# VHH binders against Type II restriction enzyme MthTI (mthTIR), part 5

Target 1, 281 residues: Type II restriction enzyme MthTI (mthTIR), of Methanothermobacter thermautotrophicus (Methanobacterium thermoformicicum) (p29565)
Amino acid sequence: MSNLLQAIMNIKSIQERNLGSYKGVQDSKNRMNQMGVTLEVFLKDAFCNTFDIENKDLVYSEYFSYLGNQNNPPDMILKGGDAVEVKKITGIKTSIQLNSSYPKSKLFVSDSRITEACKNCEDWEVKDIIYAIGTIPNRVLKLMFFVYGDCYAASPSIYQRIVEEVKGGLHSTGLEFSETNELGRINRVDPLGITDLRVRGMWIIKHPIKVFKNIIPPESIKNNNFNLIALMKAEKYKQFPKKDRKRIEAEDNIEVTDVKIKDPDNPAKLLDSVLVRYDEI
Key: E = the ipSAE of ESMFold2; O = the ipSAE of OpenDDE; V2 = 0.75 times the mean of E and O plus 0.25 times the DockQ between their complexes.

## First folded at step 1 (VHH)

Design B13 (framework vhh_brivekimig_d4; at its last look DockQ between E and O 0.01; V2 from the best seeds 0.00; counts 0 for: pae E 17.6 > 2, grease 24.4 > 24.2, placed apart)
Fold by ESMFold2, look of step 2:
Structure B13 (fold): chain B 281 residues (1-281), chain A 119 residues (1-119)
Amino acid sequence: as target 1 above (281 residues)
Amino acid sequence: EVQLVESGGGVVQPGGSLRLSCAASGFTFSSYAMSWVRQAPGKGPEWVSSISWNSGSILYADSVKGRFTISRDNSKNTLYLQMNSLRPEDTALYYCAKDFRYGDYLDYSSQGTLVTVSS
């Protein structure tokens, strides 16, 4: 079984291995930081430790219970473990496009946007979800931010209330509607009656570096280097195997600190959380 | 340059024992998971066992479980494989590999040590 702590340590390992491969002429400070593959492949390799092997699909099948498509969340589910949603952006601190799905504090098997394959990949009802947000300007991975949904997104009822209020407003207009899971579907809006309007939410959430600047000082982000940051509740950190927690806490250049964050459901409350940081030197 | 040098192979009768060693240099040995891999004559490579950086997690292939014991000494940068109750199907070239996870992520940069189990 893999998990986020193992992925972080595998990312550190590949960075150190690439640095140790210099032969007296420096072609690049960090060649692995230059993405020769998609961010999704990079992350699969991080969880599976398969950065440099050819037959990756066999190994992926050993570690993932679900690998997604471009149209449906999540991008992957670790066997017996977390779901992962991958977001690629080009600018550091750029807001994250979530499209028609509001942000998820957790992934539920009942969510309307997931595939039947995802629902049936193992016996599950709810999973923790990791938003894996990679900032890749011009094929160079500058920032890898892992944030658990329950640190970042509010409970579904918060977003569902807004959705229901907007749906109610649309229905009061007297237009011709059909049933939909979207905000609205207005039929036959043109004279020929051949055009329908779909009304969908286009959800956007602030980059976690902006959301959590009180625990991640902006000056601590080294723009010329690869930065890795992970944020999770303290109770989630304790759920990882003891061996993985002890291993990552002993790693040089990996900083594991206790922090407090605002509860996404009630900012008057603080949540005990763990912040993990790795800086390429 | 990462260097891994295996030793301790030889010819042994079925039911016998051997202990393999892997001397590591060119990287921070204590930061990496290590694995043993074997390649039987005329066959592709087969993963045997892995051990985490601090020996806290150990995994074996089903074919060797209960017979082989992986260990490491981080102060000596050395990985070990104690092989007991050897069978003819254990005949292979054995080599060690650097990784942080169990599985088939392997760095094939060494010559290996030959183990032959024959009557």
Scores: ipSAE 0.000, ipTM 0.120, lowest interface PAE 17.6, mean pLDDT 80
Fold by ESMFold2-Fast, scan of step 1:
Order: structure tokens, then C-alpha cells, then sequence
Structure B13 (fold): chain B 281 residues (1-281), chain A 119 residues (1-119)
């Protein structure tokens, strides 16, 4: 079975190997760019340690209980472990587009947007979710940010209330309203009755480096070759196997620090958390 | 020096109303977002509401939405919280605080004002 700490170690290993292969030359690019792979493939390889394997699908099936996509979320579910949503951006501080799905603090099996295949991939009720946000200017991975949803997104009730209020507003127009899987549809809004309005929600969440600038100064990210940052609650960190925690704490050029973050449901409350950083020198 | 002085608390029966005030000094009040935070006996702090510097953005905790109204008067350097339909669970010390939305940690070093909802 795999987990985020193992993926971080595997990313460090491949990045250091890449740097060593181009000793004395300026053309030391991130492994993802050199292999010509997508961010999603890079992250699957990170969890499976399959960067150099030709037939990856067989190994992927050993580590993942589910592999999805934009239309069939989440992008990945680790066997007996976490769900992963992959987000690719080109600007370091660019807000994250979540499409029609509001931000998830956890993934619940009752979620109406996940498929029966996802619900039945293993026996589960709730999973921790990791947002894996890659900043890739000019096809080079410069920042890999892993943030657990419960550090970042508010509880579902916050977002569901907004959805319900918007639907109520659509109903209150007195126009012809149709129920949809989105916010709604208002039919025949013009005098000729030939125009329908389809209302779709597109959620946007601020980049984690803007949210957590009190523990991750923005200047610490600039001018580095590659930055890896992972943020999780202290409780989650303690749930990782002791061997993985000991390994990452002993690893050269990886910093594991206790930090405090604001509770997404109550910014007046601080939550004990762990920040893991790997920066290429 | 930054100074925030809360007032307007008291004892009120369930269903009653109170208006809290926060008098700010020592900083340019009109340049900062302001918030209300409360702490019930034996509980940790709970964020209640926030208002941007120009009142263009207002946010409430779900527990108080529809019952509480945050407002400000930049000409008087004063923040307000109008509390309606008060419930026993609203019993707490109420603090005002400046600018703690993403980035900075909350600093609520003032004395607060006590609200007790009891019959």
C-alpha cells in the first residue's frame, strides 16, 4: 500500500537522479518534463514508484482501487488510503478552478458526483482527500503542493447553503423553472419564448500558498529549481506508518515542521498541523 | 498602539436582541477588514462574522446567519454586531478583531463584552 509520505520520498529520489544525470550543465529539468508525461501520470508514478517502468497499468492496479478523471472524480484513490484530486496550473499564485464541484474537505461515499464504480471500488464510507496542485510553467514542474482537504476546504454545509440559496433565488423569479443536476435552468426568458438560461456553478478556491502565507512565506518559493510542499493535520501525520514518518524525518533536504493553521470552519481556531518541505538546491 | 474596546453585552432572555459595539483606535480603521469572534465558557474561540474595509464583503458563520448583522461606521472608527433571535448557545464573551482573514493569525487581546442568554 502507498501513502503521501512514500510519494514525497519517490519524488525526491527521481528529482535528485535527474539532477545527477545532467551534472555540470544548465539543462537540469524536472523529471516530468524530461519523460514527456502529464502531471497525473507523474503523480501515479510517485505513489507507485513506477517512473522507469514501461507497463505501468499492471502496477497501478496494485496500488489504486480507483482511477478517475475530470468527469469521473476523484482522479485517484489509493487502496486502503486517501483520495487524490490533481490540479494543473501555470501561475504560482493562480486560483484553483474546481468546475461544478464545490471544495471537498473529505470525500464521502454518499457524494452524488462520484460513480457507482468509485463507490464500489472498495468497502468505504469516507476518505481523506489530497489536493495535488502542480505549477508547471513552460512544461516544467516548479511547485508541487499537496494539501489535505480538511486543512483547506470548509465543511460541505457551507457550500451546500450557497447552492440552496442560489436555487431559491432562481425559483423566486416566477419564471418557468426546471430542475437539473446543476443550479437550474430557466426556460423561455425572452418574449418569443426561444431563449433558455442554464445556470452552472463554477467554484474557485485560492491557491494554498496565498492561504498559508503565514507559514509559507511567498519569497521562500521564488528562485528555487523545484519546490515540494505538503500540509496535513498533526492527527493525519501520526496515522502514517511509523517507519514512513521516521524515514522522512531523517531524510536529507526534507524539513518536517509543526505548524498551526486556521480551521477552515472557524478561522479564530488554530489546528495543529505538519508541514513537509523539499526544495531542490 | 492598537486598541479595541467592546461594549453592549448584557443579560437577555432567549429570543431577545443586543447590539454590540467595538471602538477602534491606534490604527487606520477604514483600511482593515474587521471580525467578531466569541468564546463560550469552557469552549475555544469561534469566528462569528467578518466585514471588509468598505463593507463590500460580509460573511457569517452558519450558526448566526440570518440572525446577526455585522456593520461598520468608518467615520466613527466603530464596528457593530446586531444580534437578533438570541439563543442560550450564543452565550459567550464577544471580541472584535482586525484583519485575520488568510495570512495573519488572529489577535484578540482585548477584554471582550459578555453576552448571557438565559431565562
Amino acid sequence: as target 1 above (281 residues)
Amino acid sequence: EVQLVESGGGVVQPGGSLRLSCAASGFTFSSYAMSWVRQAPGKGPEWVSSISWNSGSILYADSVKGRFTISRDNSKNTLYLQMNSLRPEDTALYYCAKDFRYGDYLDYSSQGTLVTVSS
Scores: ipSAE 0.257, ipTM 0.707, lowest interface PAE 5.3, mean pLDDT 85
Fold by OpenDDE, look of step 2:
Structure B13 (fold): chain B 281 residues (1-281), chain A 119 residues (1-119)
Amino acid sequence: as target 1 above (281 residues)
Amino acid sequence: EVQLVESGGGVVQPGGSLRLSCAASGFTFSSYAMSWVRQAPGKGPEWVSSISWNSGSILYADSVKGRFTISRDNSKNTLYLQMNSLRPEDTALYYCAKDFRYGDYLDYSSQGTLVTVSS
C-alpha cells in the first residue's frame, strides 16, 4: 500500500515539474485551465510511482479505493489509507477555496458531501485527510504542500457552529425553507412561485505557507526550483511503516524535523508535529 | 467530467474592452444556466452575470450593468462575456460556472482567466 512518505520519495525521484506538458494527461486546448486535473494525475502517479508507466488504470485500481470527481470530496482515497484533497493555486499568497464545505480535520463517512461510491469504496468510518496543495504559477509546479487536516483545520464542531448560526439567521426571516445540506433553500421567492433561492457557503482558507510561517520561512521558498513540504502530527508520522520512515530519513536532501504547531482548536496548546521538507535546487 | 475552460483575459487600460469565453464540456450545456463570477485579489468571489439556458433571462450585477454583456452559443457549448468600459476595479480572475440550481458545488478546478485593468 502507498502512503504520503512513498509519494514524497517518488516525487523527489523525478525531475519533471512542468505540468503543462505532463504526459499523464491528454492535451487540451487550454492547458492552463487543466492544471488542477493535471496536478491530480501527477499526485496519483506520485502515490503509485507510475510517472513513466503507460496504462496506469490497473495500477491505480490497486492503490486507490476511491477516485473522486471534481465536485465531491475527496479527490482520492488510498486503499486502507488516507483521503486526499487536491488543491491547485497559482501563488503562495493565494487563499484556497474549499467549495461549499468548511475545512476538514478528518474525513467522515457520514459527511453529506461525499458520494455513495466513496462511502462504500471500502470499510471505513473515519480517515485522515491530506490537503495536497500545489502551487503552479506558470504551469510549473513550484511548491507541493501536504498538510494533514488535523494540523490545518479545526474540529468540525467549530465550523458547524458557524453554519448553524448562519442558518438560524436565515430561518429567522420567516421565509419558506426546504431541507438542504446547504446553508438554506428558500422556496417560491417570486409571486409566481417558480423561483427558489439556494444559499451556499464558500469557505476560504489561507495557504498553509502563511499559516505555518513560523516554522516555514516564506523567504526560503522563493529561490528554489521546487519545494516539497509535508506536515503531520508526530503520532501520524509514527504510524507510517518503519521502512518508509527510515527511507525518507536516510535521504540527505530531505529534512525530517520535529516541530511544534498550534492546535487548530486551541492555539494555547501546541501539537507535536513532523515537518518533512525537500528543497530542490 | 465537467470541464469549464475560461479564456480571453489580459491586460487592458481603463476604458478598454475584452471578450471572455468559456468552453464547457462534460455536461449538457444547453440545459443549464451559466454564470460569470470573478474574484479580485484578497476579496471573495463576486457574481458578475447569469444567463438562462435559452438566453431568455439575463442578469447583471449592478457594478457591471451597462458595460458587460453575457451571451451564449449552445451549439458551441460556449459562454461569453463582453466587457466594455473596463475599470481598475474590474481586475480579477474570472470564472464561468454552472447554475447553482442544478450544481452541487462551485467548481474551481479551472484557473479562470485573469483580467487586469491598469493604466
Scores: ipSAE 0.000, ipTM 0.204, lowest interface PAE 16.6, mean pLDDT 89
ESMFold2 (binder alone), look of step 2: mean pLDDT 82; pTM 0.826

Design B14 (framework vhh_brivekimig_d4)
Fold by ESMFold2-Fast, scan of step 1:
Structure B14 (fold): chain B 281 residues (1-281), chain A 119 residues (1-119)
Amino acid sequence: as target 1 above (281 residues)
Amino acid sequence: EVQLVESGGGVVQPGGSLRLSCAASGFTFRSYGMSWVRQAPGKGPEWVSSISGSGGYTLYADSVKGRFTISRDNSKNTLYLQMNSLRPEDTALYYCARWLDYSGSFDYSSQGTLVTVSS
């Protein structure tokens, strides 16, 4: 089994940061056209320790119970472990586009937006979700931020309330309204009845560097060749195998620090958390 | 107005120790990361160390790692820098700084505190 602490150790060990030509051992077989897809392959290699392995797909099947894509989220589920959603951005602190899906604090098997293949990939009800956000200016990975959803996103009820208020507003117009998988559709808005309006929710969340600026010094990421940051609740950190915690705590140039963050559901409360940092100056 | 007042500098021999303090006011101290920056005679500013708002995360320049320790007391709105095994090249005017947003800028005092390491 693999987990985030093992992936962090593997990323440190390989020190590959130029993703523009990340093709693997056999260039003819491992061509990549999109930087987001390249980042996903890099992260799969990080979890599996397969950066130098020729037949990566065989090894991937041993570590992942599910591999998805943009239309079939999440991007990955570790066997017996966490779900991972990968986001590629070019600007170092660019906000994250979540499209039609509100921010997830956790992944539930009851989620209507995941496939039957994902629901049946193993026996599960709830999984912790990691947002793996890579900042890749000029095809070079400069910042790799791993943040657990429950440190970052509010509970589903917060977002669902907003959806219901918007739908209520649409209904209050007195126009024909039909329910959709998004916010809604208003039918026949023109006198001839030939125009429909689709209302889509396009969710955006601030980059975690902007959210957690009080625990992550802004100057600490400027002009560095590479920064790796991981943020999780203290209770999550304690759930990792003792051997993986001991290994990362003993590793040179990796800082593991207790921090407090605001509760996404109540900013008046602080949550005990763990921050993991690895920087290349 | 944001105020940062440094103290604790002085003259010390090589191998000696000093503890710098920075008294902060005019903002919610615990909500901001803080840094120490120094400027040697005839040189530009050099970042020395940083600490998160909670005090849980610290960073050091390679030149001071293992010798300097940054800390803070949020109940007193005070930042500290414990400097051990001082070297002549540590001679500089030391400023405390509040880091600002993702802009890469930080506020620091024009006062500073002078540290001179000489035999």
Scores: ipSAE 0.000, ipTM 0.104, lowest interface PAE 20.9, mean pLDDT 81

Design B15 (framework vhh_8pnl_2)
Fold by ESMFold2-Fast, scan of step 1:
Structure B15 (fold): chain B 281 residues (1-281), chain A 119 residues (1-119)
Amino acid sequence: as target 1 above (281 residues)
Amino acid sequence: QGQLVESGGGLVQPGGSLRLSCADAGSIFSIYAMAWYRQAPGKERELVARITSGGSTNYADFVKGRFTISRDNAKSTLYLQMNSLKPEDTAMYYCAAHYDLWSGKYDYWGQGTRVTVSA
């Protein structure tokens, strides 16, 4: 039903309507700020086209098979479509904290960190995942970056190897060890047996603006304007309905360009990709 | 989706060597962990060696020190160098691609190549 290209078009529409409502004012105000909503609500409205709807929960249930939160990831799963993880930051290029979960190139139904409700929300095995990263200094949304996990994160085997090697190091201490969902716990490390050590893995990934600076020049990000950028593999772009691709390609102030990015699993290899940018007036 | 095609199997005497190759159609190789499995007559299929997309390797105890798994991402090809072959190594050898290290659900498999170790 809904997809990232439709969400981008809906964001453009509401942003331009906001500009048209100002009498003689040339600085834009994002709709999210006007309505006092959270980034998560703004993005749900973007996928559903529900910015001006009062009974949003009913419409949300038509477009999403799952709605989660920070403790029950992912934040959203589109019916028959992509998973979406929302990240809010205040600095335009601040690194993204992923907490105890390593970066995901895709979401698998076998993932131990998702709930039974998420696993059973529809009949699925794997979903593409979108990181929806909003930069919101002083409560103003200045940059909305959508990046597909497979453009950004390495394959699971890369991170899982690191996890296993760190766990092996904990076991090699010769101390009493117990497993957790993270890295582990070493019990009774002091002579009185009253001190436990908990080891938590906290994953951090660089902001996509820093990662993709060769295809998104830093000077192209304008401080006084709203910026929207989306990055996906060329193969993913081809999978969107033709009508949605044609609509976005014809849209004023939206540029759709073919680019090449480094393969997250092999930086010597380049991947064919599509960059979508909305630059407000 | 890709097709995995194994080659390099054959008949060899005990103590001999063979090098197996597995060529990918170029669509799945770079992002997948790759593995060699084998199945001897009347036995279950078993893991021989695994290599992650980043190059980390793991071996079954029965081949440690004798077999070496490697990959060439530029050629989209997986290799298994088999030294000091024993009659017990006689089996069909299969190439496999695993996207998620802990999930067998997304496996791609080749058709297999036969290795016979006999005097």
Scores: ipSAE 0.000, ipTM 0.120, lowest interface PAE 20.9, mean pLDDT 80

Design B16 (framework vhh_8pnl_2)
Fold by ESMFold2-Fast, scan of step 1:
Structure B16 (fold): chain B 281 residues (1-281), chain A 117 residues (1-117)
Amino acid sequence: as target 1 above (281 residues)
Amino acid sequence: QGQLVESGGGLVQPGGSLRLSCADAGFTFSRYAMAWYRQAPGKERELVARIYSGGSTNYADFVKGRFTISRDNAKSTLYLQMNSLKPEDTAMYYCAAEWLYGSYDYWGQGTRVTVSA
């Protein structure tokens, strides 16, 4: 069984052995570049410790109960463990596009965006979700940020309220309206009746370095060759196996720090959290 | 923590008008849904009006056409314009800020509205 602390240790190990391992990450949509590893493959290898393995599919099946993609989220689910959503960003201060999906604090089995295959991959009701955000300017991985959804995204009711308000607003215009899986479609908006307007929601969330700049100064990150940052609630950290917590706390060049972050549901409240950092200067 | 400060309550004759204000003192006002609640002696608190961060509004049936909720995000202030006041509108009026739908994170101390001849 694997978890985020093990993946962090594996990334540190491969980075120290081969400085090129974090530089060759490529966008999976570029089918013409066969010389680089995609961010998704890099992260699967991190959880499985398979960076040096040629035949990975069998090992992947031992560690993951589900492997998805952009159209079939999430990107991966660890067997008996967390869901992982992978985001590739090219600029350090670039906002993250979430397309038609609002930000998830947790992954619920009732989520309408996940497939029956995902819902049935194991017996589950709710999973913690990790946003694994790779910042890869000019094909060089500079920042690997792991943030648990409940540190970053508000509860579903916040976003669903906005969706319902927008849909209600579209219906209240008195225009010709068609029901769709999008927010709406307004038909025949021009005098000749030849133009339709499709209203598609695209959620955008600030990069976590902008959100957590009080505990992670963004400018300090730019001066390092590689930065790994993981942020989780103190409750979540305590749930990791004691062996994995002891190992990471004892590891040279890894800092494990107690921090406080604003509650995504109420910024007047502070949440006890744990920040894990590995920086290559 | 953020504090909501209410003003504008008082004694008004039936048919009169009153404007309530609610100012924040330290939170991101523009991102909150804001609401006015009221509580008459011996009764439960009830929702009077709500205005969402985007400007859409909901009103209780008993105030529709008489009360108008509005917000000024630049001034971090919520308003309730109350017209054609009735004796049954007599209550303590509270403003509330919600971040989580259906839950209120900040409440004001309340401002008293009395409608009597």
Scores: ipSAE 0.000, ipTM 0.145, lowest interface PAE 19.8, mean pLDDT 80

Design B17 (framework vhh_8pnl_2)
Fold by ESMFold2-Fast, scan of step 1:
Structure B17 (fold): chain B 281 residues (1-281), chain A 118 residues (1-118)
Amino acid sequence: as target 1 above (281 residues)
Amino acid sequence: QGQLVESGGGLVQPGGSLRLSCADAGFTFSSYDMAWYRQAPGKERELVARITRGGSTNYADFVKGRFTISRDNAKSTLYLQMNSLKPEDTAMYYCAAYPEFWSGYDYWGQGTRVTVSA
């Protein structure tokens, strides 16, 4: 089965293999830029090690139990493993828009936002979720940041409380309501009764480079041609197969360091975590 | 800035009120997000309330409706108004100041003790 450590190794391999051969108009050695692929395809290839094959869909089906999109989250679920949400941004410190979905520390099968196909893709109750955030200024991938949701987002009860308070405030208006999966739908607000109001949440979360500035100095990112950063709890790192951990720790030009981060549910508490970095200068 | 100094703690009966203050001499106080934390004996430190430089507030569920956080940028002072105090509120209360990011360097006070006892 595939996991984040294998994907990191595959990304490093493809980047280094192409360092001496890319001489195009774009100032990049990045395989994604060379092939003109989307970030979503690049990441699927990273998990499957399929950068150089023509018929990728068959191999994808062997590694992923679910492949979704923005309207049918998450973007992918690894068989027996993690869920992955892909976010593409053009500015290196731009905030991440999560649209109508609040930030997820974990993906639960009970989540109202996921389809029956996703709920039934395998026998599961909860999955760790990776936010895979690609920063692509001027069409060049400069930063690939993988952060586990439980390092980054608060527990669901924090966000759900805000949702319920907003819904309660809307219901207190005495207007006609219809059933909705959004914050509210208020019917017939005009005198002729021909206008309905749809109330949607738009959640925004700070970029992890801003959040983790104390363990990832901004100057370390600005001067590199390509940066890969992955952040996970120490407990999560220990759950990866010993072979994958030994391989990545022995790999040249990859740094694996123990760090401490603030607990998203309690900023006064520090969580033991592992930071993995691969930088191309 | 160097130092945050908490005051206003003391002994109070259940149902009573206290107002905590956190003072900083620095003229950049208005540029910081501020928070109150507490630590009860034998427990870890936990967030009680937060106020942004813009005045937006956030409260832990266990104090919502009872505590009010506020700031006075002209006086470089942060406040916590505590009403309807319970024995469970007994703790050392700490003031903290944050640069723009939560992961940045934090400035902490020495704390002020609040005891709620009959």
Scores: ipSAE 0.013, ipTM 0.553, lowest interface PAE 7.9, mean pLDDT 83

Design B18 (framework vhh_7b18_3)
Fold by ESMFold2-Fast, scan of step 1:
Parts: C-alpha cells; structure tokens; sequence
Structure B18 (fold): chain B 281 residues (1-281), chain A 120 residues (1-120)
C-alpha cells in the first residue's frame, strides 16, 4: 500500500541519488528528456519505490489495483487508495488538455468513461484523484505538480450543466440529431442532405501554477531547477498515516505549509489546504 | 549480467572520422537510454552524447554537428559516428546505460572504455 507522501519521499531520494551518479561526468543539475511513457513509468516507480528494479510489472501489480492509459482512464489506481491521472506538458504555464473528459474533482465508479475492469478492480464507489502534471520545457523536467482534483476541478454538476446547455442549443436549431455520447451528431446539415456533423468537446484547464499563483509565487520556481509541489485539502492530509506525515514534516528541504485556496465550486469560500514543496538542491 | 563492450577506437589524423560501437547484453536494451562520455588525459570525465529509448538525441555543444549517436535495437548496439575530428577529441570514450526509469540522466553501468587518439 502506497500513497502520495511516500511517492514524494521516494522522488526526493532518487533525485539525490541521480545527482550523485553524475558527479564528475555532468553538472549536478540533471535533465529529463523522455516524454509520455517515461513520466508514467517514473510515477509508477515513485509509488512503488522500484526505480532500480528490473521486471517492474510484477511489483506494480502488488501496489496498483488498476493501470490504464489515455483511452482507458485513469492511468493508475493505488490499492485501497487514490486514482492518478498523468499529464505531460512542455510549457511551464501551458494549459492542460483533458480531451473529451471534463475535469474530475473525484473519480466516481458510475463514470461512463471508465471501463468495467476499472469499475471492478476493487469494491469502491468514489476515489480521490490526483492530477500528476509534469512540466518539461525544452525536454527538461522543471516542475512535478501533484494536485488533488477536489482542489482544482469543480463538481461534476458544473460541467454536466454546460454539456446539457450546449446540446440544448444545438437541438434548438431544428436540425436532425442522432444519439451520441458526444456533444452532438447532426444529420443532413446542408440543403442537399449529404453532410452530417459530429460535434466533439475538448476540455482545457489552466495550469495549477496559474490557478494557485497567490500561494506559489512565480519567483519561487527557478529556471533549470527541479521543483516538486503537491496540493491537497487539510482533511486529506490528515487522512495519511501519521508516520508518513511526521516523516515528511521532519525531512530536510521539504516544506509543509498550511494554506487557503478558493473553493472550485464557490470562489467566495476558502478551503483549508496543505502545500508540500521540494526544490532540488 | 549487464555488459557493455566498446570497439572502434584508434589513431586518426585531424579532420578524419571514426565510428565507435557499444555492444550491450544482459538487459532489455530497447527499454534503456544510452550515452557516451569521454575522459581527456588530465582533464576529467565529460559527457558527449545521449540517446533515449525512443530515439531522441542530445549532444555536448563542443561536438554538436560533428558527432552523431544512433542505436540498433535489433543488435542491442549503440554507435557514435565521429566526423571532423580535432586533437582535443583525444580521450578514452565510455559507453554507459541509464537507469530503468530514464527520467533523469543517471548512469548505472559503464563499459571498459576505448582509446581515441587524434594526431598527425
């Protein structure tokens, strides 16, 4: 059984080891230049503490109840724990593309986008979801941001209402419609009746650095340094094992700070939260 | 057991070319990033080039445009094509394997090295 605090500790450990392995060959500042699957593998290794182990798939099966991909989300579900969605971006403030899936504050077993294998991987109804966002400008990893969905995305009813209003607007045109799980499929849109239109939604969410700029000053993110930031509600932080919380609070070069963030459902309300930061030294 | 064996070093005149090869065994070669580093006599170890499992490449500024790194996954071999060689390229060249995760450059296994001498 693993969790985010353990993953953060494991990332710190391997980053410090990797710097040591490069002394005498390169500068102490290391660069990451693999994309996609490499970031996913790195994060699996972070949760499992398997960075130096061959035949990793066997160990992964002990820690994860589900391993998915872009077509079969989420990317990971920890046994008895959180869901993880991995996002790789190349610009430090680049918005996150979520494609046809609206932003998730929580992962619900009723979600139409997840497979039966995912629904049945455990006996569950709802899981906390972590967005694990790796920022790799010019092929150099600058920022690893872990943000819980309920700090970042609004509740499902907000996005579902937009879907229904868009569908309603399309239907008000009087055009022929076919059943679809997209925003719309409209038949015979031209006078000859030879053109059908498929309307797909693509959801985009602002980078958490832009969203949380009031608690993460831009000057604290230095060029050519590795930065790790994790953001969660105070209630979530208290749910982690006490030993993991005590360990991370005692760790050199890791800052654990109480902060307040705007409620994604109501920006007039503030939520008690915890910010965890590790800057590579 | 992981093994990296370099070949192709030798004596060459300035402006000449050499191709270094590194034959890998004991691991799933296609899953790992590979690199070349060199030790110039009396100056210390210097990174030269890097090739990711997906084929993307990086070069130290001093060799960019003259050296080309490539790999053949079917032969489990990484290559360094060195063109327009200069006397300052004289060094022992080492082949190295990156860690399984490949996220940061971290070499865990090194070859024995091969000598490259550029002189008249």
Amino acid sequence: as target 1 above (281 residues)
Amino acid sequence: QVQLVETGGGLVQPGGSLRLSCAASGFTFSSYAMGWARQVPGKGLEWVSYIYSGGSTEYQDSVKGRFTISRDNAKSTVYLQMNSLKPEDTAVYYCARDFWSGLYKGFDYWGQGTQVTVSS
Scores: ipSAE 0.000, ipTM 0.142, lowest interface PAE 16.6, mean pLDDT 79

Design B19 (framework vhh_7b18_3)
Fold by ESMFold2-Fast, scan of step 1:
Structure B19 (fold): chain B 281 residues (1-281), chain A 119 residues (1-119)
Amino acid sequence: as target 1 above (281 residues)
Amino acid sequence: QVQLVETGGGLVQPGGSLRLSCAASGFTFSNYWMGWARQVPGKGLEWVSYISSGGRTEYQDSVKGRFTISRDNAKSTVYLQMNSLKPEDTAVYYCAKLYDSYLGDFDYWGQGTQVTVSS
């Protein structure tokens, strides 16, 4: 069974092993860039410790109860553990596009976007969700940010109120309205009845580097060859196996720091949290 | 070397006021964010208020509009003015230093001062 602390240790291991491997000249490019794999494959390998094997699918099936994609979220569910949603961006601090789905603080089995295969992959009701945000400018992975949804996204009721208000506004036009996977569709809006309007929700969330600038100094990121940052509530950190917490706390070049973050549902309230950093300077 | 000493706690009736003071020493006070947190009997530690080195303030929702944090850099002192006190404000109040404004992490705490709001 795997978890985020094990994935972080595996990423550190592969980064350090491949430092300076390009033709005897030091090359700060990470394993993913050197191997030409996708961010999704890199992350599966991080959870499974399969960077060095060719037939990975059998091992993946031992560690993941579900593997999805953008159209069948989430991208991964660890057996007995967390859900993982992967986001790839090219700008170091570019905002995250979330398509038609609002930001999720947790993954609930009742979620309408997940398949029956996902709902039935385990006996579960709710899972913590990790947003795994890879920043890959010029095809080089510079920043790997793991943030738990409950540190980052507000409760569903916040976003659902906005959805319902927009739908109410569409209904108040008095025009022919039909519902779709988007916020709505209004048919025959012109006098000839030849124009339909489709209203799509495209949710955008600020990059966690901008959100958490109070606990992650911007200057610590700019000139590093690779940054790994993980953010979780203190209660979540304590739920990881004691051996994994002891291992990561004893690891050279990994910092584990108690921090306080603003509550996504109440910015005047601070939440006890843990920040894990591994940086290749 | 770093010391934070709280004063001003005590017993007060509901609706009353108290002013907490925190005398800091052993570091360059004006360069750091300062804050107050409280430990409610039978509950965990709860953040109350922050003040930046430049004087910007933040408050927990339950105290916003009733409490005011301030600082006097010449005296190396941070204050918490508590008005319209309620029984649920009963707690040990701790002064704290944030070692880095971007980390939002407390590296030093005072001994705490008891505030009891009861009739």
Scores: ipSAE 0.000, ipTM 0.094, lowest interface PAE 21.9, mean pLDDT 80

